# VH-VL binders against o27280: the designs that were tried, part 289

Target 1, 266 residues: o27280
Amino acid sequence: MDSMNVPEVLEIKRIVEESESVKTFIFSWDFRREVRPGQFVMVWDFRDEKPMSVSLIDPVRSEIGISIRRVGEFTDRVHGLSEGDLLGIRGPYGRGFELMGRDILLVGGGIGMAPLAALADEATARGMRVDALVAARTADELLFLDRLEAAGVNISTCTDDGSCGFKGFAHERLLTLEENHDMAAVCGPEPMMFQVMRILDERDVPAQLSLERYMKCAVGICGQCCLDDTGFRVCAEGPVFWSQELSRVREFGRYRRDPAGRRVPW
Short names: E, the ipSAE of ESMFold2; O, the ipSAE of OpenDDE; V2, 0.75 times the mean of E and O plus 0.25 times the DockQ between their complexes.

## First folded at step 12 (VH-VL)

Design Yc9 (framework fv_marstacimab; at its last look DockQ between E and O 0.82; V2 from the best seeds 0.00; counts 0 for: pae E 4.1 > 2)
Fold by OpenDDE, look of step 12:
Structure Yc9 (fold): chain C 266 residues (1-266), chain A 118 residues (1-118), chain B 112 residues (1-112)
Amino acid sequence: as target 1 above (266 residues)
Amino acid sequence: EVQLLESGGGLVQPGGSLRLSCAASGFTFRDYAMSWVRQAPGKGLEWVSAISGRGGSTYYADSVKGRFTISRDNSKNTLYLQMNSLRAEDTAVYYCARRSHYGSFDYWGQGTMVTVSS
Amino acid sequence: QSVLTQPPSVSGAPGQRVTISCTGSSSNIGEGYDVHWYQQLPGTAPKLLIYGNTNRPSGVPDRFSGSKSGTSASLAITGLQAEDEADYYCQSYDSSLDSSKVFGGGTKLTVL
């Protein structure tokens, strides 16, 4: 097995509190190991292992960031860690985002903004115009706003409760925006992505979407993250997919499979 | 006021070429995808081609792939359709249409007639 | 031949209600793509009548209404008037045809 598949024990260099439920853990990174926005790593707390998106790629500081939302036992333990504590990291894995054109639209929901934040940094560094639609349930759950602004991203916000920006869902806000971008990158709750993709398709905007599925091996062997009909493995062929690829995936936006392999509706 | 004005239509022999233009005004041209839609005499509407607002992406109906090329000049607010290897079945009124942000065609030109005949 | 199926013709008397159906499939209407409707008066270019399944552009009377369910959509015209005599087309997006916009075959509405 490739050495990349063995978790490297890394010290948490810094912790950024993004919101009440989201923290970004910063690690020193050897950039001889290439990492791209949209790729993920497997995080090991010496008890369990979970896939997490890379949300920060900083070659200048030789750092990467992993944003983690507190949602269960594993993440509860991780959120209890402090700077100087250790985590196992293996990867990166999966297919990341591709950039094209000059104007890019980012549509993110909740923790889905994690990989998009990294993409925004790359896009702006390349001189691209970046517009971002950032969605969350409430204002306090909107992620990376200051970081995005500092990078020169034009931000539009959307909240379910109307506490900040447009009141409603991301796809609803998207319909009110009067621009047509060269490409779009989307990440968030799958029902959101499902609706957003259709709008982008109708607008003739090429779109890439990052999926989240239950992953076990991250190397395309176990099949736990296989998508119905296509046989796509989210960890290998994804997690970033083009809209045309997802059009072939019937489960997209409709259901997912749990660790037992059962269909679970969104 | 949004206006779309097609031009370039005419009579051409099979195998010939023709270039259509659509002059747009009354809106920020680059912010909207544009399409060509055609209608054969006495027949229904058929989508032909589309191009994104900034021109980074183009799409074609299977019936015209490899023969037609859609393009735009945003500095001139003009949409183009280069039609090569024309066939009799390409005979139609060609409309330029603006794609709304809802995926509909919210504005149409008056169309230009293309006749392919020997 | 059209991806979306419409009745070739419908008719009604002034003041009546008429309905035009648009039947699609799982790759277009059933996939969740919106349905739009266009009115084409004789000798004129099409005009947007309904967008986003149910919305009316400015200037379109409220006697025109759209609906969508499952793999089909419908245009309803109440209080039919003589000026409503035209061809009507539904339009959507089909993911199985390489990102193609698709039209119905059109319906000729005759006001008796």
Scores: ipSAE 0.732, ipTM 0.877, lowest interface PAE 0.8, mean pLDDT 94
Fold by ESMFold2, look of step 12:
Structure Yc9 (fold): chain C 266 residues (1-266), chain A 118 residues (1-118), chain B 112 residues (1-112)
Amino acid sequence: as target 1 above (266 residues)
Amino acid sequence: EVQLLESGGGLVQPGGSLRLSCAASGFTFRDYAMSWVRQAPGKGLEWVSAISGRGGSTYYADSVKGRFTISRDNSKNTLYLQMNSLRAEDTAVYYCARRSHYGSFDYWGQGTMVTVSS
Amino acid sequence: QSVLTQPPSVSGAPGQRVTISCTGSSSNIGEGYDVHWYQQLPGTAPKLLIYGNTNRPSGVPDRFSGSKSGTSASLAITGLQAEDEADYYCQSYDSSLDSSKVFGGGTKLTVL
């Protein structure tokens, strides 16, 4: 009889401070349990459990990295941990990104760059040409720039305040960039993703977009991660969706749901 | 400066096949998605198919799916449309069109006439 | 059979203003996709007139203007001239259709 899906307790091997608000926690990982860019894990701090995207997948060193932005009580507690401390991890879960062709565009906003950094590593290892549009509110919140540059990624930046790169929103910068890619991968604030998806649709660039929704079970049973109109479960059928799948979803880019299930504007 | 030159049109019987070509110049061809747009005599414009700049993705109108195949050869700056199982309703002028960053068709060829009749 | 509806014809005298409407739905213009406009003179290929709802390519006179509101767009032509006599098409993207690129049915403009 198969055992219950429970968190494995792992020691934090290293902590990388990516910014004042983002840390990457690195763990030893047995890659018989495969992890693909775009999948997520549930991180358990012995009091609460939250979904987090994998940002580093390194089979050579037998390591994974989980990037976490400090935004509330759970993430504050996790940010207070040190190397040698323990966290529970279960997963991976969800559908990851699928690479196709020879040229890929990455469009990431804030912490949304985390799964895209993992994807960039895989794409460059395959010999693909990788262009990345990295967006944030301010220059000091642009994530993974040195890592992407070292991997040979061609980087364009934009910041809301203009402190680095293009001043403005990611979709505005995108209109001024080379449009000829075999695919795109997009992750970030949902309003950004919606605007970027429209441009990519109009450019005939196939896009995969990674959504975030409230999750409880992570395996598709409880229904808490469902999208309106389709019944897609972000934890099972996503979190990565093709733009064609999302174009049928009235909810995407228009509103979100709070933990009580109420529709609220973005 | 930007030029698109269609060729390969002609008369064909229903059920026949025809291959259209579009020679492109004056721009970096691989940077742009391309489309075929047709216009039946006395009628409006109808989008037929599109292909991404790198050729990784293709798109077709419902009326031509399964019968037409769009392709490109970026080393020759040439767009193609293979048309099989032609029908009388496929009779039209076929335009090669370049897609702009905004999703518009910013440059058009002169068109090539395809006539499908008994 | 177009999902973008245009009036079949519009007319005006030289010097007057005319507008050409393009009515869509929530799956195209109403979802926020851009509207583009094309002019087709008799016996010629279409030419881009307005892109991205409001922008004019170089060489297009400023008496041509575009706008978009709700599920509809319009093309305005002021100072109407004889050379403006042509067919006009709007075009957008429709996320609900497999054949996502859609043109309006066309509007014949007659200068009286």
Scores: ipSAE 0.353, ipTM 0.722, lowest interface PAE 4.1, mean pLDDT 88
ESMFold2 (binder alone), look of step 12: mean pLDDT 91; pTM 0.937

## First folded at step 14 (VH-VL)

Design A1 (framework fv_marstacimab)
Fold by ESMFold2-Fast, scan of step 14:
Structure A1 (fold): chain C 266 residues (1-266), chain A 118 residues (1-118), chain B 112 residues (1-112)
Amino acid sequence: as target 1 above (266 residues)
Amino acid sequence: EVQLLESGGGLVQPGGSLRLSCAASGFSFRSYSMSWVRQAPGKGLEWVSAISGRGGKTYYADSVKGRFTISRDNSKNTLYLQMNSLRAEDTAVYYCARHDWYGSFDYWGQGTMVTVSS
Amino acid sequence: QSVLTQPPSVSGAPGQRVTISCTGSSSNIGAGYDVHWYQQLPGTAPKLLIYENTNRPSGVPDRFSGSKSGTSASLAITGLQAEDEADYYCQSYDSSLSGSKVFGGGTKLTVL
């Protein structure tokens, strides 16, 4: 008997190399345990546990995918695993994205494109028109372009260094693109999300933003998951927030927190 | 299959009025901004007017501002251009064109000829 | 003023390479707005040839390519064929003209 607070040990069915630093781990999944785009799971390598967004949700093949960027010891160990190896998966947790209207804009930065790729699949399956602005520091950090193209998504790329597509930041690129969206979903570095949200607010486009990087635990008892002015707990009330909810949070886009919970400027 | 079909062109005298229509099919009309682009005989392309997908924003070239009105009826998948106070220099083939997300005109109608003469 | 400038004509023989320039300013191409290219065959409506600076729509052969640098863009046609004889237009967006679409004056390509 599984519950959300007990990890299920799953076999790695397939591994997709998305880039030199990102891999997607695919598992068979029983969809009696519902998963929605924007939700996360706790990934357990039998030593440490870390939150990871679900990047593939495929009920037809009975599979989920979890995309992991190599950034430290835990992710280095997981990247060393092979098909047939085991990982513990606990969840899903958090609020997922809500789809509304017919036309959706996705703005993803780096690994933040992972939960948006799952959302793109759902939106296209619903017959929505999907435009995706995929941003990264360099061309090597642009993710899921082939998957988005295969899904029929219109893609625009931008890189800080100009190595692919528009040279500049996501918000600068967004200003050069056509509007006509009923909603937007945004995930990536917080400074990028703040600038994008500001433009979408000026355009009266409701946006949902994912604050995955604040996730520390899957329960609502964790000081490090709280936002400064609102008391929102990312793992309980997030990671997905509407732009109206974030517009009143002074922390968002301005500073981050160290392991002790102290303010550190971006 | 995306199709755009213009109608309403013809011969009109200076100072007269004409209403152009563009019937759209094969796509979600409300999802796309639309433009009118004209071309005088033997001359180049000139952008005339644009309207956002929901119809909330309209744009005009200085040469037609105050005389032309762009509108759309998303329930009928139809784009309109109301042309008032017509001048000889408005003589042109008028094309209906759809904007893609990048701001290009990805589909064009075949055009309708407007001739302004006495 | 924010006008896109193209040469009025260009010519080449079959199999040759031709390049058509599109010169803008800081309020359009120089501001980061995309450049798009259209081919207009005699007696027909324009057809999208290149979008978003470098991309080809389905059905456009790879001998057509676009590039953009600074305040200018270029359309290159390699392996020139008789059927390429047409008028070519660049198009962008100009922020100083209340957000208007702008076209170049057009270039007549003659295949000799």
Scores: ipSAE 0.794, ipTM 0.890, lowest interface PAE 0.6, mean pLDDT 88

Design A10 (framework fv_marstacimab)
Fold by ESMFold2-Fast, scan of step 14:
Formats: C-alpha cells, sequence, structure tokens
Structure A10 (fold): chain C 266 residues (1-266), chain A 118 residues (1-118), chain B 112 residues (1-112)
C-alpha cells in the first residue's frame, strides 16, 4: 500500500473559526505528495473517518487546511478539538479542478466555498482574473469573503433572506451578472449547482462541478455513485465533473438513490 | 494600466457615414464586454451599443438599431462602431467603455466628437 | 425621458451632506439589477465612483457612499468639498428594453 492509503497522525497546528458552524483545521503538509484544489482527504478522529475537501493549499508555509461544518456527531467531536490535538489524515483523493483560460467564475454555496477558496488561491497565483459568487441562506453563513478579497478576487454575495448582497438564490443572482468567463467552477447544494449549470450551458461557459456524494466512491465505499443515463454508465471517480457530462444525467439536481436503488428527491 | 483610445470622429453631413475605433491596451481584451456611450452637447449620458467579449452577441439602443453596427477585432484589441444614415441628433462625444462583472463601466476612453451638420 | 429619474440639480455648502436619488421601476432596480454611479468633472470623461450599489473603486474616498432599496438608489456625499462640483449619473440595466444599459438623466452638484 502506498502512503496515500495509510492515515498519518498529524497535529492540529492552527484552527480558524470561519463562522459559528465552520472551522478550518490547519496541518503541516509534505508537498512531495501533491494536493490540488477540489481534492479531499479522509479525516479520522480515531473512531470514525469522513471525507473533507481541502480548503487551503499553501506550499510556501507547507500547510493544508480542511474546513469542517458542524452537522453531526463526528463533526461535533472534531469541533471540540484544540490546537495541539491529533487527527488522522489520509489522502489526497479524487479528481481536482482543472484551470483553463484567463478568466474564471466561482459559484459557491455554503461550505461549498471551501474547495473553491483553494481554487481561487491557485487561479490568482497563476495570474487569472477570478470572479466569485458566494451564496448562503444568511449573511453569517457566507464563508471565506476575507480570504477571497485578500487574494484579489472580485466578489458578489447572495443570501436567501437578503441579509447581505442580492436577495435570492445563486442562479437568480447569476442572471443579473455579466458573462465573460473562460471557465466556471461550482460547488454547493446539488439543486443550486443544477440551476447554475443550466445558465452556464446556455451562455456556452464550460463548468466543473464538485459533487460530495462521489467522494466516497473515490475510496471505494459509496454505493450511490451510479447515475441514471441514456447509455451504460457506472460510478465515475469524482468529486469534480465537467458540466458537459452532468447535463446528460437525468438524476443530477432532481433525485438521488438510497442503498436499495430507490429515487429520493433532493 | 487599462487604456482606451477613441478615434474616427469628425464632421459629417446628414445621411453620411462614419466609423469609430477604440484601441484597447492593458487587459485581455477578448475577455471583456465593451460598449459605446454617447453624450450630446450639454446633455446626459446615453448608452448606444454593446458587444460580448467573443463578439457573438450585440445589443443596440432603439435610437440606433438598423443604422449602427458594433464589432470588434480581438486580434488587434480594437472595438468599432460603424455609423450609417447619420442624423443631427447623433451629434455627440462618443465614449468607448469596458463592462466590469457587475455591469458597470469601470474604464472609459477620452471620447471622440462626432458632429452631424451641413 | 430617462428610465431612471434623478433630480436635475442639487447644492450644498462645504462640509455639508448631500444626497442624490435615482428612481427606477420593477424592470430595472426593482428586478434586482445593480446600481452604479459615475462622476463627470467639467470637460472630462465619466469616472466610476460606486459599483454594485455600495462598493468604492480604489482611490474613491469614503465620503462617497451608495445605497439601494426597492426600486430606488441613493448616492451620499459627506464633508462636501469644492472639487466635488460635477455631474453625477446613476446607471443600471433594464430587462424590458431588450436588455439595455440605462442611465439616469444626471444631477449637477453645485458647491456654494
Amino acid sequence: as target 1 above (266 residues)
Amino acid sequence: EVQLLESGGGLVQPGGSLRLSCAASGFTFRSWSMSWVRQAPGKGLEWVSAISGRGGKTYYADSVKGRFTISRDNSKNTLYLQMNSLRAEDTAVYYCARHDWYGSFDYWGQGTMVTVSS
Amino acid sequence: QSVLTQPPSVSGAPGQRVTISCTGSSSNIGAGYDVHWYQQLPGTAPKLLIYENTNRPSGVPDRFSGSKSGTSASLAITGLQAEDEADYYCQSYDSSLSGSKVFGGGTKLTVL
């Protein structure tokens, strides 16, 4: 087994509180093992292991960051940890984002901004112009605005309740903004990503979308990676997919499948 | 340093034609939508026409539809406005302007004067 | 007639606060389109002063601020100075006009 498949026990070097419900855990990382935006790691608290997207990639400081939203027992335990405590990290896994062209659009919803923040850092370091549409239910759930601003990213915010920026959904806001991007990267709730993809397809902007449900497929433990399609299609290694592939999948944005194969609406 | 420089203005008789040019530098021209905005002497700003970065979509104010044609040459970083069937009310300073992502005009040229008169 | 309505003129003394309104409709500002503001000094091209309702470009002092509510927007200038004497234009987008950029009629600010 190569070292990617063996968890390394790493010390939490620093914790950044991104919001009431989100923290970024920062670890020293040996960049002889490459990490790309859009990839994930398996985080092990010595009881359970969960996939988490890499949200910070800093080879100058030799650090990676992993942003975790408090949504259940595992994440509650991890949120209770302090600097100096230990976590097991295995990876990276999955297909990362591919940068193309000169101008890139990022569209992120909630915690979906985590992998996009890492992508924004790489894109700006490469001299690309980055525009980011950051969406959340409320102002206090908007993430990484300070990091994006510091990176020179042009930002638009959107909240369901209108507490910050445009009042409405990400796709509604996107319709009011100019279209001159060579590529887009999208990450957030699947229904949001579906609506955004449709607009970008109409505007002839190729997009990459990150699907959380395919993270487990990359490590061989997820049964929900098969999609309903007009031809034979079996699990694809994600989590990042091009819009040209997803536009042909009937279940994307509409329903998912439980372990018994039943369709479950989003 | 973003720079936009208009040229091609001048005096033309009613019914005549004129072609304006805007030379762009300091940015990736093909990635930006561009507009022509005019201002008649002593009057306000009036949007005239816009073109998408790749040139696939063009837009016109009702007052100029069928008479003016916007185009661009991304290999030369140049925006054009072909003006036909000119009328006295087309007399104005014509500005070249760049669209930012939000739809504002973040950079403007100095303008070129078009006078339609006998 | 302009689709966006501004007062034709406004005046104030040095150090005072002035506000310039921009009134639209449900097809432009009311539909959620952003409002942008431009300053045009005598004999010069317009300069972007406020974008996306509230944001200032680099180099624009914080004395200039924008706001937007419902179908209207406002530009506020505090600590008024002689060099603020200029024409001010609001700008948005109107979906009912075949997808057109629209300007207000302009407001001449006089510093008394």
Scores: ipSAE 0.719, ipTM 0.850, lowest interface PAE 0.9, mean pLDDT 88

Design A11 (framework fv_marstacimab)
Fold by ESMFold2-Fast, scan of step 14:
Structure A11 (fold): chain C 266 residues (1-266), chain A 118 residues (1-118), chain B 112 residues (1-112)
Amino acid sequence: as target 1 above (266 residues)
Amino acid sequence: EVQLLESGGGLVQPGGSLRLSCAASGFTFRSYTMSWVRQAPGKGLEWVSAISGRGGKTYYADSVKGRFTISRDNSKNTLYLQMNSLRAEDTAVYYCARHDWYGSFDYWGQGTMVTVSS
Amino acid sequence: QSVLTQPPSVSGAPGQRVTISCTGSSSNIGAGYDVHWYQQLPGTAPKLLIYENTNRPSGVPDRFSGSKSGTSASLAITGLQAEDEADYYCQSYDSSLSGSKVFGGGTKLTVL
């Protein structure tokens, strides 16, 4: 039987406070069950379960980390937990990022830096040159800067309010930075990812984009897993997609759907 | 260590041609945009031309557009500047420079002197 | 379009502070492009002194610092030493010039 589909009750080994609204929960992990950057797990608090991206993959210490932003009742309860408390973990699930070439660009917005931080660790361990554009609304919401710096990543920051780095949006900052990447990986709000994708396409840089809202579809929880009317089915392919796949999707970056399937503008 | 070494400078008549070379070592040459920057005697720095790491994109200052051609051979780790229809105002030391991700010139060669006169 | 403007010269005594300005426009610094600074000793190639507005390369003393605000940038040199006597250039990118790198006119620093 597929044992990764059964929740394993794990003890919270360590909690790292990344910001006022984000914590990383660290668990011992048996790496006979492979985990790759870009994959997610289902986190169960014995009441509800939610998909969360893996943000730390450390085979040397036999640990994984899961970074969670406080945005609702479930995440509020999880943020109230302490070291020694228990959570159910099921997975990993989904398609992870693929590393290509020697020079990689990461573009992350807010909590979208979580899966990209894990990818940065793998890329730098492979000897790749990594440039990371880290975007947030304010300086306090920029995540993983110290970890990226420690890994030898070249960092550019941007904030909407100008409190750290470039004042403006990720795509505006990207236009001011040099090219020369073999691939890019992008994770953050869909409007940001759409604008970044357009620039990378113009630059002929293949990009992988992580669509967090489709993580449940990847495990078969959602019955309506089409990105557009052409019949493209995201349930089998998410959350990470190549830019050439997403360029055909009318919804990406323009509108979303509510639980009833109705179009809602961004 | 990163090294950039320019060659090919010299004296040339107005209307003549000259080809500069820059030999690069100590880094992955294909990963960096490279530029030529010049400095006329007693004057300031002037950016001349740039070429992307894979060579797919080239950029030129308006003063040299149509007369100069930048190119690179990544198999030889060498940058080139073909200068045609040279004018007295092209007289300068020509530097080879490497771009970092932020668009600065993080390493420079020693320069090669081009003199355009009769 | 507007070129990057620097004062042609500045001077100071050993131990003093000097500031070199770099004034741009909405098509370069004001458009969000970074400002970088170079030091050129007589008869030598320029050397990168400050990149991405505020960062120092390895080996550059912390006496050198950069800042950027609006359409302008500044290089500050504290604790002046005789070896700081050189030409200083700011550099950015100008979107109105077909995507060209642009340099300031240069500032000659004299240590009295």
Scores: ipSAE 0.789, ipTM 0.888, lowest interface PAE 0.7, mean pLDDT 88

Design A12 (framework fv_marstacimab)
Fold by ESMFold2-Fast, scan of step 14:
Structure A12 (fold): chain C 266 residues (1-266), chain A 118 residues (1-118), chain B 112 residues (1-112)
Amino acid sequence: as target 1 above (266 residues)
Amino acid sequence: EVQLLESGGGLVQPGGSLRLSCAASGFTFRSYGMSWVRQAPGKGLEWVSAISGRGGKTYYADSVKGRFTISRDNSKNTLYLQMNSLRAEDTAVYYCARHDWYGSFDYWGQGTMVTVSS
Amino acid sequence: QSVLTQPPSVSGAPGQRVTISCTGSSSNIGAGYDVHWYQQLPGTAPKLLIYENTNRPSGVPDRFSGSKSGTSASLAITGLQAEDEADYYCQSYDSSLSGSKVFGGGTKLTVL
């Protein structure tokens, strides 16, 4: 995409069904427009536009993938599309993950594994050791396990109900696993990310956390992208933040904002 | 090919000291926690001590706490166990072992014999 | 008192199934810590047989399997072979002892 931020109409090349509620839509992409793990695109169905994290970055095949969970009217419409159908894509936008060191921990919850799957691919291609803690409410909601395994990632799973792996929450499982990471990347429900961040801070592991908050625009002029104590705009200054930045944000892990700007508990 | 090779064992009198070494090769040493595990003749395995990959955290079994010190030199890919105030009950084969992410010992050395006798 | 309890011995004939138990408590296996299993042939160093409760390292045949339930774990060996004669150890972590990895007492398997 060029500097005018105009959506490009792209053909859906392939659709991968990740679960009953999640699909990955794959498009041909010109990598003269660089895209990094942790960045997002605006997906336009010719009626509404929503931000979606890039979950696959494949310069060899000249493809990107966008993973979408079915949660409302827009995503229901997009899930009804087939290979050969068209979507508008503009971007990429936002700050991506930065890789540092050799040993990396990924902690993902539900659809939050989507941007982390792209990061895992880049980290393993660089010869880094990647450990991934994949969390969900049930086994059916665990995402990208086969892809992570194929990439050579060490995987631990946890489910709230115990249907796969450790029975419990991501932060509880993290306490039972070995340390030895230069950095971590975390994406999932905000309460999960807050608890994980606390443990990583105690372990002196710098962490990057990706916020998938509701956004009305891709250019960062919307006040709903703003965080309380810092004034950060998720679409302009995020969605990826270092733990040191988020530890100063009073609302992180506690509330979000609705379209009227009102605080809503998680 | 992951390899761990222990050295420094031998015969020592009660109250004496020994320093064990474990030379590691075939992997990024600093990325893994390491342990010493011992086995007295004809007896079971006993975990002795562990150290984090970067060396910032150390752990000891109650039976050796205050007498043994685990350390590592990541620039030399070497793990150490300094054993002081040795007792007859410390007589054992001492293995160095690498931790995987789940806390198992995925690779072991061949062991080095420590005999504490008068 | 061992923190993890194993039977001292078990025996079976070739082709049979044997199971080795590892009994823990609420401070180790019951707290959600993984159970790992090791095989030690006479005169050799231990080798990892099962990690993270149920997983086999490359080269371990599928007739070896692990399971975990509540405060206990089990190692099952089906189609018993003469080469399986060895000592078997379970291992976990105990949260009531700061930083302590713990082994079971070991089980001597005799193939009749």
Scores: ipSAE 0.804, ipTM 0.899, lowest interface PAE 0.7, mean pLDDT 88

